# Miniprotein binders against o13629, part 10

Target 1, 363 residues: o13629
Amino acid sequence: MLEAVTNPKSSLATFSKQLNGLLQAKVVVCKSVNPYFNLALENYLYENSTAKHCLLLYTNSPSVIIGRNQNPWVEANVKLCRDNFVNIIRRKSGGGTVFHDFGNLNYSVLMNREEFSHTENASIMIQALRNLGVHARLNQRHDIVLAQSQRKISGSAYKISRNRCYHHGTMLLNSDLEGVREYLRSPSTGILSKGVSSTRSPVSNTKLLKAEFIKQVISCFLLHKSHSTTTKPLSKPRASSKRLYDIEPKSVITLEQNDLLGVPSILKAVNELQSWEWTFGQTPSFKQHLESTELSVSMDISVVHGRLEKVIFSTPNATLEHELSSIPWTGLCYESGFANTFLISGIHSKEAISILKWISDSI

## First folded at step 19 (miniprotein)

Design h04
Fold by OpenDDE base, look of step 20:
Structure h04 (fold): chain B 363 residues (1-363), chain A 119 residues (1-119)
Amino acid sequence: as target 1 above (363 residues)
Amino acid sequence: SYEETVRKLEEAIREAKESGDPEELARALLQLAFALQRMGDYDEAVRMLQDAIQTARDIGDKEMQAVALAALGLAYERLGDLQRAMDYLEQAIRVAEQTNDEQLIELIKYLLEWVKKYQ
């Protein structure tokens, strides 16, 4: 209960002080499981954090997180994700698709561009794992793997801008590894995508407790980043007696979703991440070839910005080919276009309905 | 362009209102809703579909009413309101059953099964 201090100026000053504390924090632990909020917070800290190094830690509800230039229909079972209320989110970083759940911990290290090191951040995670008896190493793909089994326990990606960067990754603690396989297995066939394809690797859980791992990560991070500052010789503190207790802003902040509802840029970023245009409309152009020997039909689809650009049918039945080709396919959303097409075009032949059902089951 | 299609349909809606042709009005509203859905503007599509359903009801066009209800169900599916999506598709089936159009009934039943499979 933040007591409603009746003075509107005092509430704004308190909020501003809390926000400044967040922007100066060395570690931010987010308690929200909302993946849109957590990714919006990561972007907000990336853009606004004044800390030399900021570690963000969070967990998402069940979510498929696709890379900036990936095709969701290639990288995931979009249908199965929808059926199971698994969010599909396009991140602003590159790299491959990952699944997040309650058994995964996400880390993000935000820093100045000049200090970018994926190996340094991985070493912090490897040290935290080691302190808990888990032997891991960095592989040639910059994944963290178990030393003995070579199974992937952490995937990573990064974003580098002119002045700032972040390196973020997963840590599999007690994730649903079956769900990871199912949600990341597209049923779609015949797709020729210009998008970045994910490389599949055998995964494993660390089986660590989240709270213990978080404590170790924070400790290792703070220790590692303190040693990088101590290369300046501590010039002898001149004895000038006014210890301004500069209340060093709490180096570690715990945050809830409600703490940032008043930040317009976070709300804007949440809305962007939830939008169809960001998630699916930003899909790189692709083509799909579908064929049914049973229905004696083939279909060639061109998709641009997640919308149908061109559809070509081939069938030995010229009347049916004409019927299917008369449908106004262009501009329909790839996911919904077929269902809407039934309604737009009116009554179809039984054969055309069978083909439209087949298409809907094949995408 | 889609923007040009939307403008033409907005003009057709205006002309249908001025001429007092509710059948053309319902058709133009439905087509505009489909154009808006293709643009990803599901909130505006919902408004146009509500107007199309009312217009189709007022003229007694049960076929167009069933199609517009089914389209409204699909618009709510895209908005993430699966409960409303099912409710409107079930309403669309009930209205379509009054037309004796077996193909329309089968189509809307398929759409409902499709939405249910995504729950």
Scores: ipSAE 0.015, ipTM 0.281, lowest interface PAE 8.1, mean pLDDT 83
Fold by ESMFold2, look of step 19:
Structure h04 (fold): chain B 363 residues (1-363), chain A 119 residues (1-119)
Amino acid sequence: as target 1 above (363 residues)
Amino acid sequence: SYEETVRKLEEAIREAKESGDPEELARALLQLAFALQRMGDYDEAVRMLQDAIQTARDIGDKEMQAVALAALGLAYERLGDLQRAMDYLEQAIRVAEQTNDEQLIELIKYLLEWVKKYQ
C-alpha cells in the first residue's frame, strides 16, 4: 500500500533526495530481475541522468529480448515462451535477438552523444575479464569472444539520439546455453520479412562468479572514467588496483524495483514495454505464404503493425474459397492461434473446419 | 468496421438488459467477446465472457455456455494463464458433452490439445 499518504511531505522530500542521488550516480546496480522494469530504468537513466557516464548493471529472469526492428515470429517460438513464462520483450536498441537468464549479467553505459565510443566500454569489460583470468577480445562483429576458442561471451547494441546514448550488452557467466535453443527456434514457415535477422555465433560461459565480476566491472569502469576526465592527478599516483569502496563508494547505488514505485514515467514505460502494441505491433510489415497439399489450399497473408491486412485463399473448390474469404480476417492480431475463435464462433462446413485447424497448426 | 461492431453490440447489450431479454444478452456478450479477442482486447473479452457464461447458464443454453467457456479458455491462453485456459476448456468439454453436438465436442477437444501442445 501507499504509506506515504500518511506523511506525504516527509515522504516526498526523502523520495526526491533519493531520485537526485540516483540521477547523479556513476554506477547503479539493480537487484530486480524484472526485464520490463530493468529496461524502463535504463530508459529513465538515459533520459534523466546528469552523470557524465552512468553504468547500469542488472540480471533478467528468463527472457527473449528482440531488437527494435525484428520480427518476433521469425526470431522465437512465441507460444512456447508464453507457455513457459519466458518473457518476450522488444528493446529500444537495434540488433538481434538474445536470451537472458539468471546466469547472464547485463551492462549498460549511458553517456552524452558526443562521448560515445564503439570500443571504450568493451575495453572496460575485457579488462575486468582479464583481472579475473579470462582472456577475451573484440571480433569483427563487435562481440567479445574468448581469445583461444573464439566463442562469444558478450554481445552488445546501442541507442543513439541527438543528446544521449547508451551502449548495452550481455556477459555470459553461467547461463543455460543449451536450454535456450528451443525458445529461439521459430516454428514459422513462409514468412517474408523486412525485419532485421539475427546472426548466430557459437557461445560459451566465462564461469565467473557474478559478484566478483560485478566488483571488477565497477572498479574498472570507475578507474577508466577517472582517467578520462580533466581533473588533476592526486599528489601521488594511486595504487594500480583499487577496491570499489576505496575509490568512490557513494557513487554506487544498489536499487530495488520497490524504491521507484512512485516514479510515473517508469510505470508508464513498464506498461508500454509490456504491451502487445510495442512488442508485436511494432513489427515491420511482412507477408506469409502457407500451403497444404493434403487440403489443396494455399493462404497468403499480409501483416502490418502486427495485424492482418489482407488474406487470400486459393483452392480448386470455389464454394470453399468463398466461405473462407467471408471470414472477417482483416484487422485481427497476427498471433499463434488467431483462427481458433472461428472454430467455435460460426457454422462452417467440415472442409472449412479442416482448413481452420490447419491454419491454427501452422501459425 | 471493428469500432462500429463494438458500438452496435454494446447497444444491444444495454437494450437486452433493460428489456430483460437474457437470450439476446448472452448472444450479444458472446459476439462482443469474439470481436474483442480477435482484435487483441483479451482483458475486456474475459469480462464479457464471464457475464455470457452466467447468462447462458441461467437460461439453460448448454451449447452457448460451452462456447463461452471455450472462448474464455482461449482468452486466458493469450493472457499467459495456461492453467485457467485448460480449466475452462475442460469445463467447456463437460458442458458440451451434455448437448449431443458432436462437432462442438470435437472442436473444443481440439482446442484443448492445441493449448497444451508444449506440455
Scores: ipSAE 0.787, ipTM 0.931, lowest interface PAE 0.7, mean pLDDT 86

## First folded at step 20 (miniprotein)

Design i01
Fold by OpenDDE base, fold request of step 23:
Structure i01 (fold): chain B 363 residues (1-363), chain A 119 residues (1-119)
Amino acid sequence: as target 1 above (363 residues)
Amino acid sequence: SYQETVRKLKEAIREAKESGDPEELARALLQLAFALQRMGDYKQAVRMLQDAIQTARDIGDKEMQAVALAALGLAYERLGDLQRAMDYLEQAIRVAEQTNDEQLIELIKYLLEWVKKYQ
């Protein structure tokens, strides 16, 4: 029972002290599985953390996470994700599309720009894996792979600004690798996208327990960053078992979603990440060509900010071409079944109805 | 533009309320709901469709009631509530079957199968 601190001034002072503790933390373990909250927290720590190095650890509920400049309709089955309550989220970092579930651990190292090293952070993760009997290495694509099978167990991306950066990645522990393949397979054909395409690689699980892996990552991270502050070449590392007990209790924070619901910037970031305008409206412009030989029709679509800009029909029937072109396509959200409201909102020819059904079945 | 259509339909809804014309009110609510759905504002579309369904029921317009129920099913599909989507499409079929519009019945049946195909 967290005692209801009855005094509003004491609640604000306690909240401010907790927030300052979070901003100074070397390690943050988030217990929330809300992917919008976790990505908002990552952005909040990126912008506001005063720590030289902050390690964020979290897990998301089933979610497709797309890169900043990717097309969700190329990178995923958007409809299948929606119908199975799999979130589609656009992150603020570059790189390819990844799937997150309860069997995956996410890590993010937030640091000053001058301290940016993707290889250093990967070495910490590789050491934590090694301490648990998993032999891994960094490959030429900066993915962490199993040493024997060369299968990918961790993908990574980064964001660099003037003063701050982060390097973040996945770690596959016990993820559903079969279900993942269906969500990451777009059914869409004929798309010409300006977006960044994902490179797919064979993946595997490490089969490690999440709680054990988290403990090892925290230990390896804190040990590594404690040695970087001592510029003196200390002689031979005496295996001084600096007991895990000398970790100042203020250096590792465990966080729940409710602890930060009072932070306006986090709420704003959650709302942005949930918005259609961010997720789909930030899609790079693309074109799609569709053709039906059976219906003797072709359709050329241009999509800007995730909305139809132009639709062009080609058919040997000029009356039908005019009927289809008279439909107010411009400004529709691009998504499977965008034609469905036109089936019931007006009177159409039998041929136009057949084409509207074909559009609804093809996208 | 859809924004201009939404403006004009909001004016028509005001005028229909001032004149006390329930038929024009039902029609304007339904057309506003379609414009909102097409813009991606499914939450506002649901509210307009609920009002359209009630107004269409009050005037006894079964065709408009069936179309508005089908449109409500589509709005819930877009919101990720597939159970409500199917329930409203099935209700739309039952209301449409009380009309002589075989084409409307077929179109709503197609929409129900389209929602089911991806479950």
Scores: ipSAE 0.659, ipTM 0.915, lowest interface PAE 0.8, mean pLDDT 89
Fold by OpenDDE base, look of step 21:
Structure i01 (fold): chain B 363 residues (1-363), chain A 119 residues (1-119)
Amino acid sequence: as target 1 above (363 residues)
Amino acid sequence: SYQETVRKLKEAIREAKESGDPEELARALLQLAFALQRMGDYKQAVRMLQDAIQTARDIGDKEMQAVALAALGLAYERLGDLQRAMDYLEQAIRVAEQTNDEQLIELIKYLLEWVKKYQ
């Protein structure tokens, strides 16, 4: 436990020592379920860890995690996520959208760029699964799948910089797979996005206990990384259960959220990840066509940085088209801008209000 | 640009304060709040809306007060404070009901339902 810095000077030295311990740790187990904190911690370790290899393990509360270049309105039901207190977070890594919940374990392997291997990190996870009686393999997409059913149990993404990289992924243990499908299904129609689209695959739970899986992952990781320094071929795993305890207790750190509240860079990263500008404002440009046959109206929207750039109406009623076109659409935030348009427009025509309601319901 | 609109509205707020025109002040505050909301700056929008609500109360403009309360509710929704969002929208309805503007009342009721739907 990193003691919360209650007293500034003696606590700074203790905190500095604890922080240095964290930065040197081979394994970090975060107990926080705050997804903003966990992703901020991952970025912090990516930027600051001095360990050759660092394994971060964490679980998030219910959260849709979108890739760096994805459109949240295409990748998820943003409304349904909000309605169910499901966080929407844009990660700093590429790849597709994933759902996190209490039944999911997140892993991140942080390393030097030169040591980046999709197959190596996946092999650690596959070995941990095997030790618990789950037969898995790596597929052609670098997903971990159940060997028999080919159902995806782990998705992965990565970030590579000049000197450092991380390879992170999910492990489905006991997630709500039905709820996941609903949150990851956008109701939005007519969107033409420049964003990266997700490939959906059949998923399954491993049905493993989180605590047991964590123990196996840590064991397999530490064993693998200890042997990679010794050129000796993997002779048969001698069942020496004893060597798991000879792990220097300093190499595995357990963290709570309160342990790092004093780190300004983590707080900044949390605030960035929580911001509308990061989450939605970083959305790649898109266009949307909407049509209501009932209201005899069509609308073409251009969205840049999550804001309306252009809105074009088409309706057989020229007066109504003029009313709708007179609204200052440009720069309204997608979603919230439409709700605010009701108050801003000064339009009192019943037909215009009906169309505004339709717009609000359609996005 | 939005920055230019915000600049112009800040200038209008200054001019309205200097002239002692509370109606123009309330209008300019409300418009600035909307511009800030459009920019995703909900925290600044909240401040402008609070000032707009007070100014609208001082002049007895119930319509502007209702609109500003509703906008304050929406700003709190975007800040993740759903309880305050609902509370201010409900206040906005109660004020709007004193205007006899059925369209305004219906509109704010719709916004409340919208916020409730997105809880």
Scores: ipSAE 0.012, ipTM 0.239, lowest interface PAE 8.3, mean pLDDT 83
Fold by ESMFold2, look of step 21:
Structure i01 (fold): chain B 363 residues (1-363), chain A 119 residues (1-119)
Amino acid sequence: as target 1 above (363 residues)
Amino acid sequence: SYQETVRKLKEAIREAKESGDPEELARALLQLAFALQRMGDYKQAVRMLQDAIQTARDIGDKEMQAVALAALGLAYERLGDLQRAMDYLEQAIRVAEQTNDEQLIELIKYLLEWVKKYQ
């Protein structure tokens, strides 16, 4: 990639061959910890890989990853994440919210639509775990759990189109399980959402070394897919011949973010994933009802595309109700503390100030 | 709509610069920054607030200077820069204490504690 940037004419053929090699790779290990790049790379391989099966492995810096149709203000403590440099990212697949950090490994298997199986990729992961002394099984929700404790160590989701799909998940190795609880505990109440809610399960770490688990996953994946995609073992093998399945065709590529900086579709996907309009603006519309007995007020809000559409206050004090309703709520981004700028940008009654503080403390 | 408000305020800023009206310039910059913050454009709001703070300082309006500093702190909180957010809110308190506006002082102190809630 550096050659393409600094000397494009002499390296165009080399870059094209390297990119074609990536698209034919059976295993891609990405060393970037940038979650926006890694999810963009997954989508790029999903759209462009020519391998029958492609395994992508990566790790993200601390991130809350919400599903395509989820509500981030239901699934996470947005301000806590922001205050601690924890990313919140909407992925393109469905399903529930997960937390990524340096202590887990993310895996994605890209395949043809007709080859999708809820259990096949899980069996590969379970074999890799067993080879390292961890006894696990697949439960009815298609989570991988420890056999003894039944605690979840891997969850997965999928994206299915007409021709291609991917099945991706997390494997908990040495994640900060206490930090997961606080980032995923929303302080919000009263939200009525059409978005998909997460079903949370007790989790545990496998305590495996990431490098050893990666080696086992790659080995198990390649052996499993070689058996499925080569020829079946012959019942009567010839003494003077080698069978095709005895050859392990490996095309494993290790890459870094800088290797792909010149790919326009990846850059476009990174920019989309980083945008507020994607993560928060694509939230399914929702309503919220808040009440304060102490202040004798209730507030009903409707949120569309992550922005306040309508706000209705109810209080016995009609003058106060009119004062609060005169604030320009419509079009405001729904965020923790969205009322804060009104506290310093106008003349408000003492009662309205108390209610604005209450809103800031409640959302 | 906030979009219409932003366009009108940008025109007011241009007119105030051309006519040399620093009080209108400071007011329009501050109001533009609030509108941008409320729309979620925190990076543009930061740029407008930096200009608003300097213009308010140049005309000696300490109340406006304190409000603009507090708004700047809130914008940095949204951008995830908690250290800058607290620093600007503390500056806003010190400037507000040079006024007799006790309600403004109390409100900026509340906002500082709100920003710090997970510390």
Scores: ipSAE 0.823, ipTM 0.944, lowest interface PAE 0.7, mean pLDDT 86

Design i01
Fold by ESMFold2, look of step 20:
Structure i01 (fold): chain B 363 residues (1-363), chain A 119 residues (1-119)
Amino acid sequence: as target 1 above (363 residues)
Amino acid sequence: SYQETVRKLKEAIREAKESGDPEELARALLQLAFALQRMGDYKQAVRMLQDAIQTARDIGDKEMQAVALAALGLAYERLGDLQRAMDYLEQAIRVAEQTNDEQLIELIKYLLEWVKKYQ
């Protein structure tokens, strides 16, 4: 009897051609808004692309993106983010914390290490902005700012290895600038961290349409990289009704997350980026000192790999100090409310209960 | 270590099932769930707490049932399911109110307000 079938060998051949095209692409526009996938894709292209220069463009659903060596409990309100479905993700590049939402465009330029420039990719973005009527410049911190107000519209960071690097950043188009302030306002006090701290700047939106900005960035990128292979203008310009981008359509691809579900290294990177051990466990070791005059107690915490290593209480009540020290603090995940289960899992003095509540209200 | 605590509690659960000791089974399930939750394994904690709640119901231990429900609410808060967290903490309060343990009632009410902090 005749049934509809799919040929697995034909499906594999199509997938292999798609992967080959991706690894040779000069521009990749990713339609996924999954931040774990998008950051995994960036790393995949960083490791595997054979293109001399590759531009990756993407947007993430609401996310706090912390730098490789930052402390999320210093940079963000972790519980507020979790309660509002705002991701907190550690990226693999250095630098400070940023917020991504549907109103910004992320760009990443992958290149050989010897071609890295703090300013070159910024000049491409500035030209794209100028073509759309937005006048911007690069400031001393290497941020792109509006020329009139000096408010920041794009920040960037980079990752450099022996042979390859990427320079990536955000462009604020129509982001929720007021909402981002609350997610990035940590309620924590007393943290002494070895992690990199963010330097915050006033921000603004460009108010550009994303589709139009993407078109201009691609055009400026392709023209800029074409010009870098030639040192001489033609004595008579060639007539052309098309931009360079338009005459090389195979060098620009649009990608969806489902196109790459079968790539093992991307799946592995997504799993790593989603893990607690990566985002929170890779936090540089830190200490925290908390003090309550009302309760006559102080608490000193050492945190290693996101877990409590050492907890010391200081109080004039020696019986209470011994009671609090008997709680199995070591190995507990450091997070808002980490004392909450102790409130209901044992019998404690009235004084210890008050201190456990104080810890929960303070962290 | 929490890993050794988990190993010992899994053995206690196996032994309680073999001997038919539901009071020890409920206790061990609840303690295992706390250890898992403190280690950050909230999904496993949820599964243990579901079993602990049912076992506590079967033996009529309203205090243990309320504690297990409250712990379940806390686990869902960590998993980002704030609605379930609040629902289970509210259930825990209702069960705790069937006991004479006024401190437990007040503690679970405190935890509910803590979970709702940014609502």
Scores: ipSAE 0.829, ipTM 0.944, lowest interface PAE 0.7, mean pLDDT 87
Fold by OpenDDE base, fold request of step 23:
Structure i01 (fold): chain B 363 residues (1-363), chain A 119 residues (1-119)
Amino acid sequence: as target 1 above (363 residues)
Amino acid sequence: SYQETVRKLKEAIREAKESGDPEELARALLQLAFALQRMGDYKQAVRMLQDAIQTARDIGDKEMQAVALAALGLAYERLGDLQRAMDYLEQAIRVAEQTNDEQLIELIKYLLEWVKKYQ
């Protein structure tokens, strides 16, 4: 029995061929529901794709996706997201906060900077919707809305660099619209943020089957982008070179997370997107005022890079004010600093514990 | 800075391992876990707390074991694993009850009821 020694050189050559195929693909359908991987893949294709236009399609597990310059504690219920295993991710594009789940389809069109058009990509999506009996239009905010109800079914954002860009968006198929409202409603009060605020709009589902919508989007995209290439005059057919069967790089690639586990730049991007420093540490500076009439306490905080810079208490009880002010607040994580003080600053009075709890319930 | 504190605590952990001082090791692990929690790095804090709990158990330091278990419970709460949060807080209470420190017992009981209220 000849043990087929799988030559390690053949695996590298196969991987290199697969990677080149990915970078030349006109359409990439990612089957992974890992939002960190999908956003890392989007960035990888943004940086490395050689296709004039690449369409990426993917779905995320339940995730709040915040804009590059947003405050997660203003834009979402961070606690509720954590308690329900909803990811919070800071994207590298601008714009507002969105919720992704299994009922949403994400699209991204990656292209050269000179090819940037959000309107063309929206028209492809609107045509795909029309082919499935859904009448939609682009509004003045560049949202795709249902023609009759004017309810938002797709939001979009973009990133433009020197040489490359992408335009990406959502498509609500059968998303949890209640979860969207709950996860995107911050309980936090008294926040003065330098972050970009989201504009909320009434949303609806298209109620389309994901598989059928993907087929229509791919078809409409390939048809639309095929016609844009034919307007360059075909330069003369050069004669004699051997028919290398141009194994046309599969115009459509289906990809799983495991197919790219060997790509260091993707792993680095996943690790960045999962980091506290990226997600919360990149939060624009903010101040918060809190007051409790029941506890006869007020608090003023400043937060820089998601960490406490200054904390000021005011109470009628001087001993309690001194106790609370003696806690080494500076540099504590905003999200965990108050909970950690129960153990890291010694044993507190019952009154101080009640206030620390109230703070943790109010942020 | 907290980054400098984390560096110093990592050095202290190395030195405690090299010297074979389990008491200093447990203390340095716990302090590093607290610094990591302050920085929002709950995943690394969990690892340091697990090592601190084991070291505290090995030396018979019930107070440090109870505190480290309670801190582990809070780290899991921040990670969204409420079941592990409660389980570790309950373990922390059981260990704290062996210290006769009424204030520590009351504090950990309060933390457990706090975690339960958010279920």
Scores: ipSAE 0.000, ipTM 0.198, lowest interface PAE 13.0, mean pLDDT 83
Fold by OpenDDE base, look of step 20:
Order: structure tokens, then C-alpha cells, then sequence
Structure i01 (fold): chain B 363 residues (1-363), chain A 119 residues (1-119)
């Protein structure tokens, strides 16, 4: 039994070389389906990639991805997502809420700020679709739609900093479109949000094989970005069909989650993306009005940083109104069943218990 | 604020440990757990509730034990562990049934049914 004494110096040198290779890569294909890891990797490449252009490709497990300035309780069924182990993640880019699953491919093009073009990146995706017999176009909302049906197959968002940007989007291949509708339908009523609202559009699948679409996207990306570096007028169309085999193998990296577990900044970003403070605490301020005609009660909630700031009850019973107002609501996390802790933490009137149950059933 | 409440309750826990008052310790642990739950710190709440349950058991306070078990169930529900949530709520019911507090039993039964609506 040869105990492979993995020399720790050789592992560090190999890891450093692999990391440098990643930071110089023109294309990164992530095999992880962990949405926190994939979004952390996107952020890591955004901050650290030395490539002029980097294409990241990944797929997430079932996940609701909300925009930087969105309200999860408006954009999604937060309860249903929890119950079905669907991750809710706040991305660092703007734009609307999207659902990711195994039938969706995510793309991210990372580049210098001066090279930001959503239309250019969309053209690469449209060309890849065309090469597979799917006729698509860019619409006025910068969504990629099927040419015939005008149904959305790709949504996009972006982040722009001083020196760097990324433009990222979805590509619906074989996604569960009914599940998308359920998770993206909030049951919440009476919410007045300062958050960015999503525009919903009819969606469709391209029905393409993921592996074939990835190959075409990589090919189209590398071809397109190779021509942008040659300022010389291409005189003769040399039909050099650069076969996929002439892609320098160093330009395309395939990653697994384990390859980057040793990177502290990725772990930090994963932990941030998993935090309640990032996901829910970064929610723009909102108000909610709730009313029960049966219980003759109304409730006005102010929510700041995903926590109750103010709660106002209105009821014909002044004693009950005082009792409900005596509950220490301020600072409570806004989440389904937040009132349940009060059912067992104190003595309440029957009427107050009924209202606490109603609150737990309504939020 | 919940932060100020947490500070005061941590002090009360220290004082109760120094004085050797298990009743005040159990109460302070339980109240700290509720404050932590309200702050969304369910992982710390679980630790305080485990200590509260043990202390309540050691002094024979079945009511506090039932409430702490129910609160532990709710903390696990918030952590996404619905199985542990139900298991602890069911344990809370069994302990509460020994108190003859019908209201407490009814409230814990309601919490169990509320957690089951997520399955």
C-alpha cells in the first residue's frame, strides 16, 4: 500500500499554477451546481481575472436569484422555496428575479468597463443558437427571444464598476417552466415596496442539449473575441475553419467545486451569499397592510433591512390594541411565522392569540 | 432593542451561574433564546434552548421544559430542519401534557400543525 505522501509544497505549487491558469482563462466551465459557489466564483473572477474577456458557464440547482435591489417577498414565494429546498439568493447585479434549475445554463462575460456591450454578448449567444437551428433575436428589453413566438429564452443583467464589468444571463434549454411560475409568484398581499419590480414575460425552452450548446457558445465566444483583437483589415476571407481542436487547451478551464475550496475569498463570498443579512437584510424598505374582517383587525408593518421597524394595529377593542402593541415587534425578522415565538414566550388573551395565529398564517 | 435585551440576559445568565440559582438561569437562558430567535440567530438560540431544557429538567420545571422544547422546534424549523422541528414539538406536547396547562398544550399543538403545513 503506497501511501502517496502528497508533498504539501507540490500541492501548493500545483494549486497556485491552477489558480493562475483560472485567472488567465478565456473560458471557465464550472461543473458545480451549487448556486452559492457559482455566484461566488463569478464574483471572484470579476475581482481577480486578468483575462481581457472571460466567459463563465455554469448551471445551478433549483434556485430563485433576485436582483441586488429586489424584495424577495414580492418577487418570489419565499415559503414555497423554503419548503422545497429552493435556494433564494441575492445577486450583486441589478435587474429582475430569475429561476435557475438543471435545465438552465448561465453565462457570464467578464470584461473591462470600456468593452461593456450587452448587444455584443447577446450576439454571441444568438449565433450559438443559430448554429444549432434555433432562430432568436434581441428585443428592446435586451432579452433574447425566439424569432417566431417572441417568447423569452434568455434574460440578462449586469454589474459595472470603475474598471471591470460583467454581463450575465440565463439560457432556457430544458427548464421546468411550471415550477418557475410557482416559485416566482408571491402569495404576499398589501406590500408597498421601494424595491425594483420584475417584468414578467412569456418564456420558452430552446430544447437544446446543454453539452452541444456549451460547445457552440465557447466556439462563438472565442471566434468573436479573436477577431476583435485584430485591428488589421482582414483582406481575403481565408476560410480557415479553425476546428474546435485548434483552441489552445489553456484557454478553456473546467472547474469543480473542490478545486477552489482552498480560496478564502470564495469561501467568504459563499458565506455572504448564504447569510440572512445579505439575502433578506439587504431588502429595500417596504410597508405592508394586512386586514382580517373576521377578526376585525388591521395591521400596518414597516420593514427596514428585512426587520420590523414599526407595527401598528387597528381594532375596535382598545385593550386588545394595547396588548398587541405591547409586543416587542421592533427588530424582529420579517419571515413567515415570525409571530410564533410570541405564542409561547408570554401570556396572551384569547383574542391576541387568534391575531398572532392570523399573522403567522398571513406572512 | 433586542441587542440591549441580549446584553442584559447574558449578564443575568452570568449572575445566575455565580449565585447558583438554576431557576433564574433557566429563565434567563430561555429569554435569551427568544431574543436570539427574534434577531434571526437560530443557531445560538438552539444552544441556549438546549441548556435551558437541561436546566429545566434538572429543577423539575416541566412548563419551562415544554416551552423550551417548543422554542427549539421553532428554531429548527427556521433552520430548515423540519424533522427535528416536529420531533421537538412532539416532545414539547408530551411534556406539556404533564403540566395540565391546556392553553400551553393547545398552543404547542398549533405550532406543530403550523410546521406540518410546510411539508
Amino acid sequence: as target 1 above (363 residues)
Amino acid sequence: SYQETVRKLKEAIREAKESGDPEELARALLQLAFALQRMGDYKQAVRMLQDAIQTARDIGDKEMQAVALAALGLAYERLGDLQRAMDYLEQAIRVAEQTNDEQLIELIKYLLEWVKKYQ
Scores: ipSAE 0.600, ipTM 0.864, lowest interface PAE 0.9, mean pLDDT 89

